# Designs tried in a protein design chat: VH-VL binders against q9h9l3. Part 1

Every score and structure here is a prediction.

Target 1, 176 residues: q9h9l3
Amino acid sequence: PRKMVAIDCEMVGTGPKGHVSSLARCSIVNYNGDVLYDEYILPPCHIVDYRTRWSGIRKQHMVNATPFKIARGQILKILTGKIVVGHAIHNDFKALQYFHPKSLTRDTSHIPPLNRKADCPENATMSLKHLTKKLLNRDIQVGKSGHSSVEDAQATMELYKLVEVEWEEHLARNPP
Positions, changes and structure headers below are counted from each chain's first letter, unless a header gives other numbers; antibody chains are not in Kabat numbers.
F, E and O are the ipSAE of ESMFold2-Fast, ESMFold2 and OpenDDE, as the mean of both directions, binder to target and target to binder. V2 is 0.75 times the mean of E and O plus 0.25 times the DockQ between their complexes.
Where letters were taken out, [cut] stands.

## First folded at step 29 (VH-VL)

Design t29
Fold by OpenDDE, last read:
Structure t29 (fold): chain C 176 residues (1-176), chain A 121 residues (1-121), chain B 110 residues (1-110)
Amino acid sequence: as target 1 above (176 residues)
Amino acid sequence: QVQLVQSGAEVKKPGSSVKVSCKASGGTFSDYAISWVRQAPGQGLEWMGGIIPIFGTANYAQKFQGRVTITADKSTSTAYMELSSLRSEDTAVYYCARVEGYSDWYGMDVWGQGTTVTVSS
Amino acid sequence: QSVLTQPPSASGTPGQRVTISCSGSSSNIGSNYVNWYQQLPGTAPKLLIYDNDQRPSGVPDRFSGSKSGTSASLAISGLQSEDEADYYCAAWDSSLSGVVFGGGIKLTVL
């Protein structure tokens, strides 16, 4: 059996108008919620919008941030051979400019049994915050200090664990 | 030092398929991706796609999706590019190239010698 | 037709400094690393600059890369006759989910 990790990334705005989402922080936790990786990352281009209210990223965090290419290498080494769990994880992979094998990817925003458990429509895309509150009775992404990617990654892992057995069986019968 | 050695020139008829190989000599694909780039006569470089052998995942340029298949054999350190439904416009030199960092879209630091594919009736 | 725009040709005399331009958009140069390739006549391309301004081993320091906004530039100082070649810029394009190249610039050393 392959090891499982959960990932969450924070992005800042780059490009002329700040509309491009660039990776600025990445957090990875193991099955138990232990932090395996948590680094600020320096994008390969000028940051126009730190999106601090949401991302939690500030200019000071970029002073000693890990260059994107280096960080990417570090992250990919961790992810290699793992089942990667995330919420709306396609955004994280896009920011990482890396796409993990689909067969080894778990997206908690697209798991019908998880939504069912939360009394949500099975085919709806629910927020991590909502699912976490409903199923774990925990508040995340509170306040105005921005998100905590570690907290989000941990919540994502815990959510997946609620449906792991059922979902893994489903995937075995219906490989992506 | 790692070298990429490609298969020999091909002459194909329209509608047929061609499969070009790219073998790493003096090393393996374990830490790299392989990209495929072609160049029509007198024209510029065009990215076709790439593969990360360690993951077995391939990406394709939209232009070639459905018509190109990129594969890799880690045991022989060989990557393959198969292009089907060949047209005269597919006449080009096809290059494989090594890319760092488990990606197929960064700097290509080692190139094969190229494979000339000629499509003619 | 190329996603990245390059002038078709450039020229310089030996010893001069020549700048080759590459123009893109927010989805490629504006947000991703730029690589430069040199292609001598009848040969495979060679990586000249990676990650905007980094030189691979073996590339002389008279070659330098820079990026600003959605544009990138390759500068060649102390131009030499052997620098006569085609030069291509490249970058990942997030909207196309693929590598895009410039049309290539033919550099002539007069």
Scores: ipSAE 0.078, ipTM 0.700, lowest interface PAE 3.6, mean pLDDT 92
Fold by ESMFold2, last read:
Structure t29 (fold): chain C 176 residues (1-176), chain A 121 residues (1-121), chain B 110 residues (1-110)
Amino acid sequence: as target 1 above (176 residues)
Amino acid sequence: QVQLVQSGAEVKKPGSSVKVSCKASGGTFSDYAISWVRQAPGQGLEWMGGIIPIFGTANYAQKFQGRVTITADKSTSTAYMELSSLRSEDTAVYYCARVEGYSDWYGMDVWGQGTTVTVSS
Amino acid sequence: QSVLTQPPSASGTPGQRVTISCSGSSSNIGSNYVNWYQQLPGTAPKLLIYDNDQRPSGVPDRFSGSKSGTSASLAISGLQSEDEADYYCAAWDSSLSGVVFGGGIKLTVL
């Protein structure tokens, strides 16, 4: 009876040389794909590399962005008590400086039954774009403006639904 | 206003475990995070992890993964830190500290008095 | 060995200005806020500066913080005898996913 949400984050480069990933956008959708949260986020430090080709983040997005500490509090409040679905979700949690309980975390990059449905090796790490095209017949991350975290979160939830019954039963027998 | 009172000193043998309590009074327990920091004799500070009681979610420093368990009991406004497989180098003063509004793990503006744990053969 | 590097000690006389340094890396000071703690002998640490340069209520304005690149500084103007303490810098480290501290600077007021 637990509620379920999907999350996706976009990062920019911070620190000297811009090699550290810092949160600059986060989107959260519910089970039905409705948007619960979608904000641009101002990192606690200078942005060195917007990484726009992938992140979709530009300087104008930062003008009214929510400061990181405020955004983090808002996001964590939404995640509490819920099963959280993501793709390579460890990176999203690192950027949030928070790790959700493993028992309530679902990572579509590490679900063998999902890969099997896509006719991929069960232990391979497949991109969200690839799985979405293969299993949902949908192109995401299209165009030159970078990724949409709303679109990606919605796709992640739809992918999880394909294996939800099987995977939830697996986890019940094999608690993480 | 907000006060953190910790349990008393412990003397333990190697291989055992210790559980330190941290009782909060004043203010609203659900409105902040509790971090745990230790300090070996004559040494500096070391963050062990923390918990956000309203979420029930604990996060741990990599060094202590698998040996530390941090919990909270909202009904008694008490946080706990349990360290297992004790070694002599775990001899330290263990502090709990509050971070208002759970905005981060290290804006520790209220500290407990510290709990001395001695691990000796 | 601490992740953040601080000189082991510093000294000054009453009324003097003292600057205490802290060096880190891109994954900590370079990308995250820096806090400072004061620890008087035999007591728990006290938050002195947060978010690089902000003072909690009750901390005098003679304490100031700053950061540049991967380094941070704490300045104490108008040094007083009660400022004799250990001072620690702290930051989040994105690669370790945890809070890291400096080794501490023992400040002696002569």
Scores: ipSAE 0.608, ipTM 0.867, lowest interface PAE 2.1, mean pLDDT 91
Fold by OpenDDE, last read:
Structure t29 (fold): chain C 176 residues (1-176), chain A 121 residues (1-121), chain B 110 residues (1-110)
Amino acid sequence: as target 1 above (176 residues)
Amino acid sequence: QVQLVQSGAEVKKPGSSVKVSCKASGGTFSDYAISWVRQAPGQGLEWMGGIIPIFGTANYAQKFQGRVTITADKSTSTAYMELSSLRSEDTAVYYCARVEGYSDWYGMDVWGQGTTVTVSS
Amino acid sequence: QSVLTQPPSASGTPGQRVTISCSGSSSNIGSNYVNWYQQLPGTAPKLLIYDNDQRPSGVPDRFSGSKSGTSASLAISGLQSEDEADYYCAAWDSSLSGVVFGGGIKLTVL
């Protein structure tokens, strides 16, 4: 438990058409849901689309945002040696331009026992919102203000806890 | 001053493997990544992959996936690049380079002297 | 061919300002930091510019980098004979999940 953290990132659109997802916020929580990191992050390129509806990111958040390179260093330092839990975490890692060791990564979007518990097909990719509602009876990502990466990270951690024992045993027998 | 010292030149036959070492002197790998870049004669630079020693995580260019293995020994501050199934087109100077931070794709601020690998029948 | 596109050669006279271009795409230059490397003949590359426009210690201010859209540029002011070298741009490519280089440009000082 002490070596486990959950991460969630918010991305904005960059590139000529805003199709590239760039990190604009990152939140990391520990096993208990305590916030270890929560910062707005300034992408290394011009933001074309804040995607505020989903990301919750606004232009004002970028005024004092931490430069990407600096933030990345801070984040990676926190993740070092930890089991990192996330939902569709490949997107977060992509945005971070960092890939955590697979053996130390837990993706709640790819845990069959979790889906089974939620009465979902084991091979389906379910949203964090759906799983959270189904298994935790909690509503996240509500409203038009966009997502809260802290809330999402906490939800992700709570979801994983539901299947932690079973999944860790599975992984121990079947190392990735 | 931090320096990267690479192993000596290699002459290999096609189909064989080569393992090049890169030792950091004057420092450790604790805060850096090591990348490997090669350069064929008269050609440009080509990124092969990198490793973050503290994580033990190696990343590879798709071109070399399955044929290259990058490792690091933190105790000796040495990184290794092993390339298997060597071909004539693998003839090149192979460089290791230090990358600032826990990243293997930022600016490479310290370079080894290069290791010439010649693959010939 | 290289993922990033650079002219194969450029030239200038001493004291002249020369500009070297580097063209990429949204998955590399368009969204990631650009680095520039100088390679003198028979030597290992040297980091010249990092993070689009930052100069490492020891690099004179004659060298400057810029980035706009999916293109980057290295400018060398007050060209000197010692600047004759190959110059490479580089960036992380998100689609390839790897570092990509330009083909390199040979700069000749006339």
Scores: ipSAE 0.221, ipTM 0.738, lowest interface PAE 2.9, mean pLDDT 92
Fold by OpenDDE, look of step 29:
Structure t29 (fold): chain C 176 residues (1-176), chain A 121 residues (1-121), chain B 110 residues (1-110)
Amino acid sequence: as target 1 above (176 residues)
Amino acid sequence: QVQLVQSGAEVKKPGSSVKVSCKASGGTFSDYAISWVRQAPGQGLEWMGGIIPIFGTANYAQKFQGRVTITADKSTSTAYMELSSLRSEDTAVYYCARVEGYSDWYGMDVWGQGTTVTVSS
Amino acid sequence: QSVLTQPPSASGTPGQRVTISCSGSSSNIGSNYVNWYQQLPGTAPKLLIYDNDQRPSGVPDRFSGSKSGTSASLAISGLQSEDEADYYCAAWDSSLSGVVFGGGIKLTVL
């Protein structure tokens, strides 16, 4: 079977009004939750809004941050040939300016069996925090220090593992 | 030194399709992305799309979505651009270009010689 | 017409310094790297500047690039006759999910 990784990214605001979301941190974990990648990333443009409350990113993290182009290359090398799991993963790919093959992508925000298991409407988009609490009995994204992309990536992987067999069978019968 | 060699000139009728090839030599094909850019006579450059051969993923400009197909054959180090439902406005020189890394977002540092496609009834 | 805006033409005499502008928006120049291409008459484009201000091997240091806000600029010092060409700026546009070009500027060396 193909190797599986989970990814989570944090973004900061760039552009004149900070409305553009730019990658500032990326974390990748393997099937067991081991960290394969976790780097602060320097956007190609001036940061207007660190969005610290949510992103956890502060100015000091950018001092030795990896330039975006370099980081992007490193990340894509890791993702090559892998099944990539994420939550609302289209946002992460957008920030990376990259789109992984659909057949190798798993988005935990769009897996009906996962929502069903959490007693949520199958077609609803539930937050990672909510699903993690309901299904793993764990609190993530707590406090005011912002999110931990490593924690979020690990939670995402664990959630997917709960429905992996069922969902992979479904995808085999119904390829995207 | 990496070089891109494109297929020869094409003359097509409206409504038909054209497929242009771009063969890479002198480097590792899998380490690069290939972009396609066209230029109508007397006009500027227009990005059509790109592909990352190692992933097989292609991106397209919205203008050409549904009408252009970009593919790559790693075994022959060749990229392809197929444009369907041709119209007179598609008359242009079509270029393939290499981008270092797994991206079609950055600078195109190696260009093919261009392929002239003429669409006329 | 073009997403990035460039003046249609510019001119200078040999030895002069000329500056070519490129204006965009927050979704392209304002958030992504700018590349510049030189196209000599009857030839394929050539990468002149990448990542806002970096020169590929073989490009003279009299060519320089800069970016500020949603605008970019290409400067050519010590203008030479062989610099007569079309120049295009380019950047990824996050909203369009594609590369966008400027309309191109024709530089004439008088």
Scores: ipSAE 0.154, ipTM 0.721, lowest interface PAE 3.3, mean pLDDT 92

Design t29
Fold by ESMFold2, look of step 29:
Structure t29 (fold): chain C 176 residues (1-176), chain A 121 residues (1-121), chain B 110 residues (1-110)
Amino acid sequence: as target 1 above (176 residues)
Amino acid sequence: QVQLVQSGAEVKKPGSSVKVSCKASGGTFSDYAISWVRQAPGQGLEWMGGIIPIFGTANYAQKFQGRVTITADKSTSTAYMELSSLRSEDTAVYYCARVEGYSDWYGMDVWGQGTTVTVSS
Amino acid sequence: QSVLTQPPSASGTPGQRVTISCSGSSSNIGSNYVNWYQQLPGTAPKLLIYDNDQRPSGVPDRFSGSKSGTSASLAISGLQSEDEADYYCAAWDSSLSGVVFGGGIKLTVL
């Protein structure tokens, strides 16, 4: 069977007024939650707003960060041929300037059986924090130090496992 | 030392499709991405999309999503671009170009010679 | 028209320094690398500058690139008759999720 990984990214503000989101950290974990990749990434332009409260990224993290073009190559090589799980994963791919095949993509923000287990409306877009608390009894993204992309990727994989058998069967019957 | 050789010119009717090939030589196909760019007569450059052959993943410009299919055959070191539902505005020279190290889509440092596609009734 | 704005033409005399401009937005030049391409008549484009200001091997040092805010510039010092060509800027556009080009500028060497 095809291997599965989970990905999560953190963004900083770039461009005039810091309104554009640019990739500044990426974490990838395997099925068991082991870290395969976790790097701070230097955007291709000046950082205007580190967004530290949410991103957890500070100026010192950028000093030895992997340049975006190198990091993108490393990340894409890890993703090749794999089922990739994420939460609102379209945003992660957009930041990578890359879109993974739909047949190999799993988005925990849009899985009706997962929402059902959380007693949420099946078509609602639920936050990772909410689903994790409800279904795993874990608090993530706690405090003002920002999100951990490792923690978030691990949580995303655990959430997917709750519906993996049902959802993989559904997708086999209903190819994207 | 990489060279890209494209298939020959095509004359097509509106509503048909065209498939342009791009054969790589003098390097390894797995070391880069292939982007496709077109240029209408007297006009500028327009990116259509690209593929990373070792990953098998194609990405498309929004304008062409649904009309363009980009594929690669690693065994022959050849990339393909197929454009369907042709109209007169699709008359252009179609280029393939490599991006070394697949680090982006537009560091196009080796270009094919171009393939002229003419769409006329 | 083109997403990146370039003047349609420019001219100069041999030995002169000329500057070719390219104007974009926060979603392209303002947040992504800029490349420049030279296209001689009847030929495929050639990568001239990458990552805002880097020259590929074989490109003379009289070509230089720069970027400020949402604008980029290509400077050609010591202009030569061989520099007569079309010049395109290019960048990734984060909003469109694709590569965008300028409309091209025809440089004439008088």
Scores: ipSAE 0.597, ipTM 0.866, lowest interface PAE 2.2, mean pLDDT 91
Fold by ESMFold2, last read:
Structure t29 (fold): chain C 176 residues (1-176), chain A 121 residues (1-121), chain B 110 residues (1-110)
Amino acid sequence: as target 1 above (176 residues)
Amino acid sequence: QVQLVQSGAEVKKPGSSVKVSCKASGGTFSDYAISWVRQAPGQGLEWMGGIIPIFGTANYAQKFQGRVTITADKSTSTAYMELSSLRSEDTAVYYCARVEGYSDWYGMDVWGQGTTVTVSS
Amino acid sequence: QSVLTQPPSASGTPGQRVTISCSGSSSNIGSNYVNWYQQLPGTAPKLLIYDNDQRPSGVPDRFSGSKSGTSASLAISGLQSEDEADYYCAAWDSSLSGVVFGGGIKLTVL
């Protein structure tokens, strides 16, 4: 009965030497995979390293990007009251400077039934790319143009659907 | 326009807990975040965490994780901070503060008057 | 100790310009906005500067902020006796996932 969304973020390097990860794109999809939010985001400081090979972020994307504080407000409004699904989702929340309630958070990198379906050890941390290939017969993050946060959020939601009934029942019996 | 009024001073024994209230008036309580900051005597400011009342969930500074609980009651426009397992080092003035539009945790443009908590035997 | 470093005190004479410093790291000032707070004796802090250099309504334009690299500065032009207070810098720290403050600097107006 509670609505679900999936989120994925792309980061760039900020701070001296570009070692800090700062949010530069965020995509949110609904249960059906429809895009609810997809914006390039301008970090609160100078971008030192676009990390384009992995992030897909280029200088031209920043020309009309939404400033971080505005984007954060927009994103948090969408997350309000919803179950939020992600892969290694702690990193996405860290970049948002916000942590969603654990009871409303689902992390496909830490779901034992999902690993079992993929014939992987239950407590292993598996990549989104690996799980998507094994369980959805789909290749994502192909080539060197960088990841697509829309593609990754959509894949994450489809993976969660494979174990949704079982995992939601588990969580109801074992509140986090 | 917006005002934050906190509960009165408290004296506590080590090992007990304290719950400080912060009542907002003016504006719309769901339109902003509430941060909690403390200041020990003669010391600087220390952020404890905050809450976005529309979500009903809090985020905590790592130092206080496990000892602090921050909540909000939208029907009374009141935020609460509870600190457990008190030690003498927790003697401080505790402030609540508003961040308009919950754009961050530290654009604190309206502050409560502060609540003095003294922890002693 | 405080995550952001400020000298413990500073002084100036009425009418002069004073610059108050704040030093941090790549995980805080180097990658996030800096805010400044004034605390008059016996009162709650007051927001003076947000987002490095923006003034809230009601803050005189003789207060200005800036940052460069991992350091930030608050400048007070036309120093007045009522500016005698403690001043704190603040920023988000990405490594700690929390707000960090400087230790505060006591400004004395001679």
Scores: ipSAE 0.627, ipTM 0.876, lowest interface PAE 2.0, mean pLDDT 92

